# Designs tried in a protein design chat: VHH binders against q9p7q7r1507to1629. Part 8

Target 1, 123 residues: q9p7q7r1507to1629
Amino acid sequence: SVLLAEDNIINIKVISRYLERIGVKFKVTMDGLQCVEEWKREKPNFYSLILMDLQMPVMDGYQACNEIRKYELENDYPKVPIVALSANALPHVVLSCKDSGFDSYLAKPITLQHLSLIISGIL

## First folded at step 3 (VHH)

Design t10 (framework vhh_7xy4_2)
Fold by ESMFold2-Fast, scan of step 3:
Structure t10 (fold): chain B 123 residues (1-123), chain A 121 residues (1-121)
Amino acid sequence: as target 1 above (123 residues)
Amino acid sequence: QLQLVESGGGLVQPGGSLRLSCAASGFTFSTYGMAWVRQPHGKGLEYIATIYSGGGSTYYSDSVKGRFTISRDNAKNTLYLQMNSLKPEDTAMYYCARWPDDYTLEYFDYKGQGTQVTVSS
């Protein structure tokens, strides 16, 4: 089970179709706060991977990743893999992702090939 | 065969300026993004600045915005860092780094030997 946080409806449609073709179950949330709330609602290990857009309203991906990592530490939860989705994969963004607790990144435009490679490496 | 050789470091007084250079060889320089990173004595690596392969976009850490300028000359296979308004806190070993696009968060695949910058009177 994959949890997707993405606020752009076109990106949601594209990524959702890719996840269907890869054959994984998934849930969509439209901002970082909804993603954190959904992650907390379920039991540990319910979601095996979070795909997290960096730029979202209400709570961005950096803030959401930090909240999840803080909650894991405070509640002895296992560390869930979180993959950043970024329109900009330049080194400064990649380093910011690493500092925030992300495990990996995917540059936009997201392709089926790249998403499949990440999922195969994690799941 | 791949090499990144930094130069231009030295001792400078607070408020002074230095220009660092990085000579690249053994790869097609114009197709890679490049970065400057630094490491103060006894501390971890700190990101400073990046530049895209064509030079069309740059980014800076908050600690150096407005003071440092990254640039490149693809014809000369050289990366530059112009450092102005230097502070004692800028004292560090400065490294030139190469960036390939891969899916790991270890985005630097090669870093040079470094050049020491010391800011003191």
Scores: ipSAE 0.012, ipTM 0.248, lowest interface PAE 8.9, mean pLDDT 84

Design t11 (framework vhh_7xy4_2)
Fold by ESMFold2-Fast, scan of step 3:
Structure t11 (fold): chain B 123 residues (1-123), chain A 121 residues (1-121)
Amino acid sequence: as target 1 above (123 residues)
Amino acid sequence: QLQLVESGGGLVQPGGSLRLSCAASGFTFSTYGMAWVRQPHGKGLEYIATIYSGGGSTYYSDSVKGRFTISRDNAKNTLYLQMNSLKPEDTAMYYCATYPGDYEFDYLDYKGQGTQVTVSS
């Protein structure tokens, strides 16, 4: 299953349609804190991929990614792939994502082709 | 095989200058964005500067803006970092790295062996 963290309802609808078309099961969370808590609630390996928007209220994507990586280290959990979703794919933003523990990124607007490619490479 | 080899580091006094080079081989250098990153002893990686594949578009961290200049020579497959007005806090191992592109499975796909810069009074 895929876990999506995204606060924009239009982006949620678009990405959800793509995930349905690809044929994967998924769950939506509306901010970084909800994402972290949902991931922690399930057993290890329940979610095989996290799609994480960088800009969200309560807890942003950088904070959420750091919290997940810290929890994995402290509890000997396997590292879940986390893909950043960003309106800004400039090199310095990509480097910031790498430093925060993300495995990859997808630039907005997200397309079915790009999402399919990422998922086929991970799942 | 992709290879990045940094050089040009050394010991300098505060206010001094150094020019770092990164020799790239095993890939089509001109199609890749490039970056300089550094790691002070016992600390994490810090982004310094990036340059797009064609050159011209550059970005700098606030800590080095106005002091460092990133450039490239695609005909020589070489990336450069001109460092001016060096400070003790610039002391670090400096690495060049590739910026992957449109679809990114791995950020900073390749990182070199590094070159040490020491700024001491």
Scores: ipSAE 0.000, ipTM 0.168, lowest interface PAE 11.2, mean pLDDT 81

Design t12 (framework vhh_7xy4_2)
Fold by ESMFold2-Fast, scan of step 3:
Structure t12 (fold): chain B 123 residues (1-123), chain A 121 residues (1-121)
Amino acid sequence: as target 1 above (123 residues)
Amino acid sequence: QLQLVESGGGLVQPGGSLRLSCAASGFTFSSYAMAWVRQPHGKGLEYIATIYSSGGYTYYSDSVKGRFTISRDNAKNTLYLQMNSLKPEDTAMYYCARYSDTLSFEHFDYKGQGTQVTVSS
């Protein structure tokens, strides 16, 4: 199962349609805090992948990713793959994503082809 | 050749201080988040502290929070751990570790040779 964190309703609809077409189960959360709380509520490995928008209210993607990585280390949880979703594919943003503990980066606009490729490599 | 070489360990009395160093080579140090982990004799690995590639984010285990400080010097490719108010339960082999940057279920993709810290009178 895939966990999506995204605050923009249009992006949620687009990505949700792609995940449905790929045939994976998924849950949507609308900010970083909801994403972290949902991930913590479930058992380790319940979510096989987190798709995390970098720009969200309450808790942004960088903060959410950092909190998940800290929790994994403190509780000896397996590292869940987290893929950053961002409008900016500039080198400094990619390095910042790596700094925050993201496993990969996917530039917007998100395409069905790129999402399918990422999921095939993970799931 | 990717290498992480720890130093600075030793014997210290309770309440004492030590500063550990980790010299990194063979990769772009400034692009990786780094950690300190420890292993007491006969026990499993215990996470101590994390510092992200820019140094802008640090995280600590509850067992060391307020006593240990992690830092890095990217120009010198060196990671540090300042340990204050040391306790007998801090006795362990201390390892410098590099976070994996690939899609995997492993937390670290490389760990150094370690440096022994012994806290006793």
Scores: ipSAE 0.000, ipTM 0.142, lowest interface PAE 12.5, mean pLDDT 82

Design t13 (framework vhh_7z1x_3)
Fold by ESMFold2-Fast, scan of step 3:
Structure t13 (fold): chain B 123 residues (1-123), chain A 121 residues (1-121)
Amino acid sequence: as target 1 above (123 residues)
Amino acid sequence: QVQLVETGGGLVQPGGSLRLSCTASGFTFSTYGMNWVRQAPGKGLEWLSGIYSGGGSTSYADSVKGRFTISRDNAKNTLYLQMNSLQPDDTAVYFCARYPDDYSFEYFDYWGQGTQVTVSS
């Protein structure tokens, strides 16, 4: 299943409809901290993919990704694919995502086609 | 086969203008973000401008903001760069480049051959 971290209600609705159409099970969290805690709460490999907004309150996507990678390393957990959701795909943002431990990125506005491609490549 | 072909380069005097074109084939152009990148003699690659897939959102490097304008015509599978107020330091080979089709962290998966722009009196 997919774990979505996104704080914008409109983006949540759009992405949720796409995930429903793709036919994957998913859970929504509304900030990076909720995302990290939900992922830690479940068994290893329960979530096959995390879609992570970069800009969120409490804990942003960069901090959440770093915390997940640190926890995986410290507890010898398998590396979960994490895809950054970004307002832009400028080279410096893409490089920053890679350096922070993300596996891939999707630029907003997110389309059903691009989300389907990334999910089929990972799941 | 994916192909990108740049045209429109040439010699121009300082303060002049040029319009570059990049014609795409072998993929659904309208679904991909496109970029302009340049390489000056003996220098590394410099990203200049991007235009995103599915929208009209554009972005520019500080060195060209206010002077260059990126645009696209999806019906013609063509990307444009309007360059105004050209300076000698704009002398470079200009490339169009596509964002990766697999959404990987490689910045660009396909590049054109480039078109030479020389700004000299």
Scores: ipSAE 0.000, ipTM 0.167, lowest interface PAE 11.4, mean pLDDT 82

Design t14 (framework vhh_7z1x_3)
Fold by ESMFold2-Fast, scan of step 3:
Parts: C-alpha cells; sequence; structure tokens
Structure t14 (fold): chain B 123 residues (1-123), chain A 121 residues (1-121)
C-alpha cells in the first residue's frame, strides 16, 4: 500500500489516477502531520512506500521525513521507502532530500512513466 | 552508450550573445531534468540553470538571471542555453548535465566534454 502526502488537489487527482492505473492500493493525506500520524497508526510494513510533497502546510515534507526516520530509529521499525515530490529537481534540492532521509525524489509535474519506474523498483 | 555533447562556444565581445546546444544520445532525453553548469579558469563548478523534463519549469542562478534562457526540444534530444549581455566573467567551459526525475534508478550528472566560451575584446 502507498501513502501519499500532497496538499494540492489537482496533484492529488493526477497522482491518484496514476496509482489506480498502476494497480496499487493507496491512501491520501493532505499535510505532513496527517501523513506521519497515519503511518504511525498502522502496523510496520502496512505502507510499502510513502510519496511525500516537500512543501505542505502544518508540517512540510522535510519535517515529516525526519519525524518518520526518528520514530523508526526509536522503535526499531523497518525503514519505509520515502520518495520526495519536488517542484525543483536541481542538485541542491536533491542533496537536501538525501540529507533529510528521503530515498529518492520525483520532479513535478509527476508523470505516469516515472511513478511506474519508482514503484516497480520499490514494490 | 550514454552521451552529452555541448557545442556553440567561441570568442565573443562583451555585450554579445551566444547560443549553446547540448545533444543527448543513448537515453530517453525527455524523462530527465537538465542543467547547465560552468567552470571558469582556476575556479570550481558553478550551477547556472535547470529545466524540468517536460520543459514547464526553469530556474536560474542570480549571476545569470535575466541574461540567460534555458530551453529544450525533446523531439530533437537537445538542450539550449541562450546567453545575452555576456561579460568577461562569463568566460568558462560550459557543461550540460542530466539529473533524473528520480535518483534511485541510475547515476546522476552525466556530463559532456564541455564547450569553451571566451568573452574578451
Amino acid sequence: as target 1 above (123 residues)
Amino acid sequence: QVQLVETGGGLVQPGGSLRLSCTASGFTFSTYGMNWVRQAPGKGLEWLSGIYSGGGSTSYADSVKGRFTISRDNAKNTLYLQMNSLQPDDTAVYFCARLPDSYTFEYMDVWGQGTQVTVSS
């Protein structure tokens, strides 16, 4: 199952359509805090992948990723793959994502092709 | 084989213009974000500009903003940098580099040989 954190309704609709076409189950959350709380609520390994927008209200993607990584370390949870969804795929943003604990990134606009490649490599 | 080849450099007067091209082969160019970077004599690499895989979003370093324009033609597997109002400090070897839209499935920053730009009287 895939957990999506994204606050933009148009991006939610597009990504949800792609996930449906790929044939994976998923849940949508609309900010980083909702994402962290939903992930904590479920059993370890319930979500196989988190797709996380970097820029969200309440808690951004960097903060959410750091919180998940901290929780994994403190509770001996397996590391869940987290993919950053970024409006800027330039080298400095890629390095920031890596430093924050993300496993990879996808540049916006997200395409079905790139999302399929990420999912097939992880799931 | 994966290759990037930069062309279009040369000698130009201060205030002049040049257009650089970067031709890609051996990979699906349209799926990669692309960047222009340069290296001036005796200095490190400086990032100049980036463009997303679909061409819809661009970004520029403050040093070139308003003077340089990045663009791409995915049908031709070609990246461009239009350089206007060139200054002596723009003298450098210019490289194109790819960043995948995802970094988990292959190497970042495939670089070409570069093309020399000299801004001098």
Scores: ipSAE 0.005, ipTM 0.160, lowest interface PAE 10.3, mean pLDDT 81

Design t2 (framework vhh_7xy4_2)
Fold by ESMFold2-Fast, scan of step 3:
Structure t2 (fold): chain B 123 residues (1-123), chain A 121 residues (1-121)
Amino acid sequence: as target 1 above (123 residues)
Amino acid sequence: QLQLVESGGGLVQPGGSLRLSCAASGFTFSTYGMAWVRQPHGKGLEYIATIYSGGGSTYYSDSVKGRFTISRDNAKNTLYLQMNSLKPEDTAMYYCARYPSDYTFEYFDYKGQGTQVTVSS
């Protein structure tokens, strides 16, 4: 299943409809802290992919990604794929995502085609 | 045919300056964002600076902020990097790069041949 972290209600609805059409199970969280805590709460490998908005209240996507990677290292967890969702497609943002531990990146507005491609590539 | 050709690299002493240029051809340069990235010998690619298609917004890595300036001339299809206060750790192959409109899995959809910058006394 997929874990989505996104604070914008419209984006949540759009992405949720896409995930339903792709046919994957998913859970929505509305900030980075909720995402980290939900991921930690479940068993290892429960979530096979995290879709992470970069800009969220309480804890942003960079902080959330770093916290997940730290927890994986400390607990010998398998590395979960984390895909950044960003309104900013500039190369420095993409490189910052990679440096923060993200596996990939999707530019907003998210399309069904690009989301399907990411999910197919990750499993 | 899409091409990015970097020039302006060379050997310079610490504290010196260099100006890199990148000549673009084979695409509508003014509609793409551009970047400079570098690769030190035996290491991975490091982002240096980015500029929007219109030239109005720029971003820099912390390692070069305040020392390097990225700019572009859309009429000449050319990207520039002004490098001041150069340090030995700036030694690397420097590439200009283009990024795609629909970003998925890729940093850049095209990168040039590179120009070597060596900062040594």
Scores: ipSAE 0.011, ipTM 0.222, lowest interface PAE 9.3, mean pLDDT 83

Design t3 (framework vhh_7xy4_2)
Fold by ESMFold2-Fast, scan of step 3:
Structure t3 (fold): chain B 123 residues (1-123), chain A 121 residues (1-121)
Amino acid sequence: as target 1 above (123 residues)
Amino acid sequence: QLQLVESGGGLVQPGGSLRLSCAASGFTFSTYGMAWVRQPHGKGLEYIATIYSGGGSTYYSDSVKGRFTISRDNAKNTLYLQMNSLKPEDTAMYYCARYPGTYSFEYFDHKGQGTQVTVSS
């Protein structure tokens, strides 16, 4: 299943509709901290993919990704694929996502086609 | 049947130049981003450059910035890589790849058969 971290209600509705059309099970969290805690609660490999908004309250996507990667190293967990979701398509942001431990990047507005392609490549 | 065919590789001296081409067919080339990646003998794949569908945005790995230029001709369904100031460490098999909207070359689809570039004195 997919774990989504996104704080904007409209973006949640759009992405949830796309995930439903793709036919994957998913859970929504509304900030980076909720995402990290939800992922930690479940067994390794319960979530096959995390979709992570970069800009969220409490804990942003960069901080959340870093916490997950740190926890994986400390506990011998398998590396979960994490895809960054961002309104900023500049090359610097794409490269900073890779350096922060993300596996991929999707620019907003997210389309069904691009989300489907990335899910097919990962799952 | 979609296909990518690379050409233009060869043997060159350090400091030399080569222009690689990739002929695309079987898909709407103008709607996809494209990338060049390379693989030295016995090593993993290395991302080189990406160009978005309209040709307006290009991105390069640090190892080739200022030396290589990626470009495309959507009317001819062709991708190019101009390689200047070649170094022995540029020796690799060079591949053309479709970019599905991710930054990671591991998630690129339809890598072509490749063209060998050897930089040696």
Scores: ipSAE 0.011, ipTM 0.212, lowest interface PAE 9.2, mean pLDDT 82

Design t4 (framework vhh_7xy4_2)
Fold by ESMFold2-Fast, scan of step 3:
Structure t4 (fold): chain B 123 residues (1-123), chain A 121 residues (1-121)
Amino acid sequence: as target 1 above (123 residues)
Amino acid sequence: QLQLVESGGGLVQPGGSLRLSCAASGFTFSTYGMAWVRQPHGKGLEYIATIYSGGGSTYYSDSVKGRFTISRDNAKNTLYLQMNSLKPEDTAMYYCARYPEGYTFEYLDYKGQGTQVTVSS
């Protein structure tokens, strides 16, 4: 199961359609805090992948990723793959994502082909 | 085999200049974005400059903007970094790196062996 954190309703619709075509089950959250709390609420390994928008209200993707990584260390959880979703494809954003604990990133606009490739490489 | 071989590093005084080169082989250089990244001893990687596959779009970190210029010669499979007005805080191992444009699985696809730049009097 995939957990999606994204605050833009158009992006939610597009990515949800792609996840359905790929054939994976998923849940949508609309900010970083909702994402962190949903992930904590479920049992370990319930979510196999988190797709995390970098820019969201309440808690952004960098903060959410840091919180998940901290919780994993404190509770001896396996590392869940977290993929950043970014409007900025420049490599300085890529390194910022890596430093925050992300495993990969995808540039917006997200395509079915690139999302499929990430999912097949992680799952 | 994929290779990136950096050269041009060395010891310079503050205010000096250096030109780094990176010779690429084993892949179609013109289809990849390229970057210069650096790592001071005991610190993390810092992204300093990038250039898109066609050479038209560049990025610079705030720490080097206005002082460094990235360029490429696709016919020669070579990436360059012109470094002017060098400061002691520019002291680092400098790496040439390759990245696929538009998305990445590993952030940097491949990184060379590096060339040391030391800025000291």
Scores: ipSAE 0.012, ipTM 0.221, lowest interface PAE 8.2, mean pLDDT 83

Design t5 (framework vhh_7xy4_2)
Fold by ESMFold2-Fast, scan of step 3:
Structure t5 (fold): chain B 123 residues (1-123), chain A 121 residues (1-121)
Amino acid sequence: as target 1 above (123 residues)
Amino acid sequence: QLQLVESGGGLVQPGGSLRLSCAASGFTFSTYGMAWVRQPHGKGLEYIATIYSGGGSTYYSDSVKGRFTISRDNAKNTLYLQMNSLKPEDTAMYYCARYPDEISFEYFDYKGQGTQVTVSS
């Protein structure tokens, strides 16, 4: 199961349609805090992948990723793959994602091809 | 084989200048964005500057903005970093890095030893 954190309703529609076409189960959350809380609520390994928008209200993707990594370390949880989603593909943003604990990066606009590649690599 | 070979480091006094070079091979240099990153002894990697494949867009960390200039020569497969007004805090091993594949961090490579910059009186 895939957990999606994205605040833009049009991006949610597009990514959701892609996940449906790929044939994976998923849940949508609208900000980083909702994402962290949903991930903590479920059993370890319930979500096999988190797709995390970098720019969200309440808690951004960097903060959310850091909270998940901290919680994993403190509770001896396995590391869940987290893929950053961003309109800004500049090298400093990609480096910041790696430093924050993201496993991969996916540039917007998200395509079915790129999303399929990420999911195939993790599944 | 991807190779990034850094050079130009050395010992310099505060307020001095150095010019770093990075010789790239094993990939089509002109199609990739490039970056300079540094690692002070015992600390993590710190982003310094980036330059787009065509050389038109450059970005800098706040710690070096106005002091450092990133540039490239695609005909020579070489990346440069001009460092002015150097401070003791700039002391670090400097690495050049290829723009990471936007679908994976696994392609972000430092293949050379880096080049040591020491700013000391």
Scores: ipSAE 0.006, ipTM 0.227, lowest interface PAE 9.3, mean pLDDT 82

Design t6 (framework vhh_7xy4_2)
Fold by ESMFold2-Fast, scan of step 3:
Structure t6 (fold): chain B 123 residues (1-123), chain A 121 residues (1-121)
Amino acid sequence: as target 1 above (123 residues)
Amino acid sequence: QLQLVESGGGLVQPGGSLRLSCAASGFTFSTYGMAWVRQPHGKGLEYIATIYSGGGSTYYSDSVKGRFTISRDNAKNTLYLQMNSLKPEDTAMYYCAKYPDSYVFEYFDLKGQGTQVTVSS
């Protein structure tokens, strides 16, 4: 199952349609805090991939990624792949994502092709 | 195998100038955007400048805007950074980096030793 954290309803709709076409099960959360709590609530390995928007209210994607990585380390959980979703793919943003614990990034606008490749390579 | 080799650093006095070069191999240089990033000893990476594949668009960090100029020579697979009005705060190891594909971080791995720029009186 894929866990999606995204606060923009149009982006949620587009990505959800792509995930449906790819044929994976998924759950949507609308901010980083909801994402972290949903991931913690389920058993280890329940979510095989997290798609994480970098800019969200309450808790942003960097903060959410950091909390997940901290929780994994403290509880000896397997590392879940986390893919950053970003409107800004400049080198410094990509380097910040890598340093913050993300496994990959995907530039907006999200395409079915790129999402399919990430899911096929990780899942 | 992607390889980037930086050169042109050195010791300069405040207000001086240096021109850095980056020789690229292992990928089709002309089709990728390129960047310069820097790292002061023992600190994190700081973005400096980006240039897109055809050379037509450039972007700079606020700390260097108006002082540094990024350029490229696609025929020679070489990226340049012209640094003017250098300040002590510009002292760092300078690295070049390949603009990423939409979903892959590996292209931003720093492969070379960089080139050291030291600005001191």
Scores: ipSAE 0.011, ipTM 0.200, lowest interface PAE 9.2, mean pLDDT 82

Design t7 (framework vhh_7xy4_2)
Fold by ESMFold2-Fast, scan of step 3:
Structure t7 (fold): chain B 123 residues (1-123), chain A 121 residues (1-121)
Amino acid sequence: as target 1 above (123 residues)
Amino acid sequence: QLQLVESGGGLVQPGGSLRLSCAASGFTFSTYGMAWVRQPHGKGLEYIATIYSGGGSTYYSDSVKGRFTISRDNAKNTLYLQMNSLKPEDTAMYYCARLPSDYSWEYFDYKGQGTQVTVSS
């Protein structure tokens, strides 16, 4: 199952349609805090992939990714793949994502082809 | 054959200006994001500025924000960097770089030979 953290309703609709078309089960959360709490609520292997928007209210994607990685280390959880979603695919943003513990990056606008390739490589 | 050829470097005094150019060939320039990166002698690569394929979105390292301007001319397959208010710490080899089109974590997938910028009194 895929866990999506995204606060923009249009992006949620687009990505959800793509995930349905790819044929994976998924859950939507609307900020980084909701994402972290939903991931913690389930068993360690319940979510196989997290799609994480970098810019969200309450807790952004960098903060959410750091919290998940910290929790994994402290509780001996397996490392869940986390893919950053961002309007900015520039070198400094890509480097910041890598340094923050993300496993990959997808530039907005998200396409079905790019999302499908990421999911095929991870799942 | 993919090529990026930088020019416009030189010796300039603090507070001076330089305009760098990068001539691209061997690929569809207009479809790629481009960047300027620099490397001071004996140190690692530092990101400076990036420009989207259409030219409408630009981003800068905090160290050059407000002083440098990146631009492009897709009809001429050329990337530019206007450097104003130059400081001694801007001394480096400046490289034109093409951004990757895949999902790799590479900062760039190709870099030119570079052009030397030296800022000293």
Scores: ipSAE 0.006, ipTM 0.199, lowest interface PAE 10.0, mean pLDDT 82

Design t8 (framework vhh_7xy4_2)
Fold by ESMFold2-Fast, scan of step 3:
Structure t8 (fold): chain B 123 residues (1-123), chain A 122 residues (1-122)
Amino acid sequence: as target 1 above (123 residues)
Amino acid sequence: QLQLVESGGGLVQPGGSLRLSCAASGFTFSTYGMAWVRQPHGKGLEYIATIYSGGGSTYYSDSVKGRFTISRDNAKNTLYLQMNSLKPEDTAMYYCARYGPDDYSFEYFDYKGQGTQVTVSS
């Protein structure tokens, strides 16, 4: 199953429709803190992939990714794949995502094709 | 045919300065964003600085902000990195890299040069 962190309701609807079409189970959270808390609440292998918007209220995607990586290290959890979702990336944004512990990146607007390719490579 | 050639590296003492250059050929340089990245011996690639295709926006890693300046000359197809107040931890192979707008992965290098070695002695 896939865990989605995204604060924009239109983006949530679009990505949710894509995930339904791909045929994976998923849960939506609306900020980085909700995402971290939901991921921690379940057992280590419950979520196979996290799709993480970079810009969210309360806790942004960079902070959320760092918290998950810290928790994995402290609790000897397997590393869950985390894919960053952001506006069309410049090299500095892509490199910052890599430095923060993200496994991959998807540029907005998110397309069904690109999301399908990422999921097929991970799941 | 497509080529990025770095130059300007060398041995320098702490507190010193170096200016790196990257000569690009085989593509329309002015339409691509460019970056400088480095790799210390035995370690992974580290981001240093990025510049937009038009040169109007620049970004830096926290480790070099205020000390390094990235710039470009689109008429000469050349990327530059001015490095001031160099520290021993800046010792690394420095690469310039081309980035395409359609890359959705962390393997964003369309092409990376052979690099230029910067060594900051104690």
Scores: ipSAE 0.005, ipTM 0.211, lowest interface PAE 9.7, mean pLDDT 82

Design t9 (framework vhh_7xy4_2)
Fold by ESMFold2-Fast, scan of step 3:
Structure t9 (fold): chain B 123 residues (1-123), chain A 120 residues (1-120)
Amino acid sequence: as target 1 above (123 residues)
Amino acid sequence: QLQLVESGGGLVQPGGSLRLSCAASGFTFSTYGMAWVRQPHGKGLEYIATIYSGGGSTYYSDSVKGRFTISRDNAKNTLYLQMNSLKPEDTAMYYCARYPDYSFEYFDYKGQGTQVTVSS
């Protein structure tokens, strides 16, 4: 299943409809802290992919990604694929995502085609 | 169907130069940003350079800044990478990709690649 971290209700609705059309099970969280807590709560490999908005209140996507990677190293957990979601299409943001432990990047607005390709490649 | 076809790789001596090309089809090339990424044998993908749709804005990884130049010809649907002052550590399979649609590990957005080997 997919774990989504996104604070914008319109983006949540759009991405959720795409995930339903693709036919994957998913859980929505509304900030980085909720995402980290939900991922920790489940067994290793329960979530096969995390879709992570970069800009969220409480804990942003960079902080959330870093927390997940630290937890994996400290507890010998397998590395979960994390895809950054961002409205900022500047290359230095993409490079920052890679350095922060993200596996890939999707620009907003997210399309069904691009999301399908990411999920097909990972699954 | 989106297609990206890389070419121009080969064997070159340290300090030499190569020019890579990427022929794009199946989408409106002029409206998309483009990127070059590379993968050394047995290692992960490394970001190299990005160019925006109009060609006016470019960005480079620190490892290639000042040595590589990314450019594009929208009339020919072609992306280029001019590589100067090549080093053995530049040896890798080079891929072009649509920016920001490329992924770092899980890629289906790029072509077969072109091999660059820097060795005496």
Scores: ipSAE 0.000, ipTM 0.151, lowest interface PAE 12.8, mean pLDDT 81

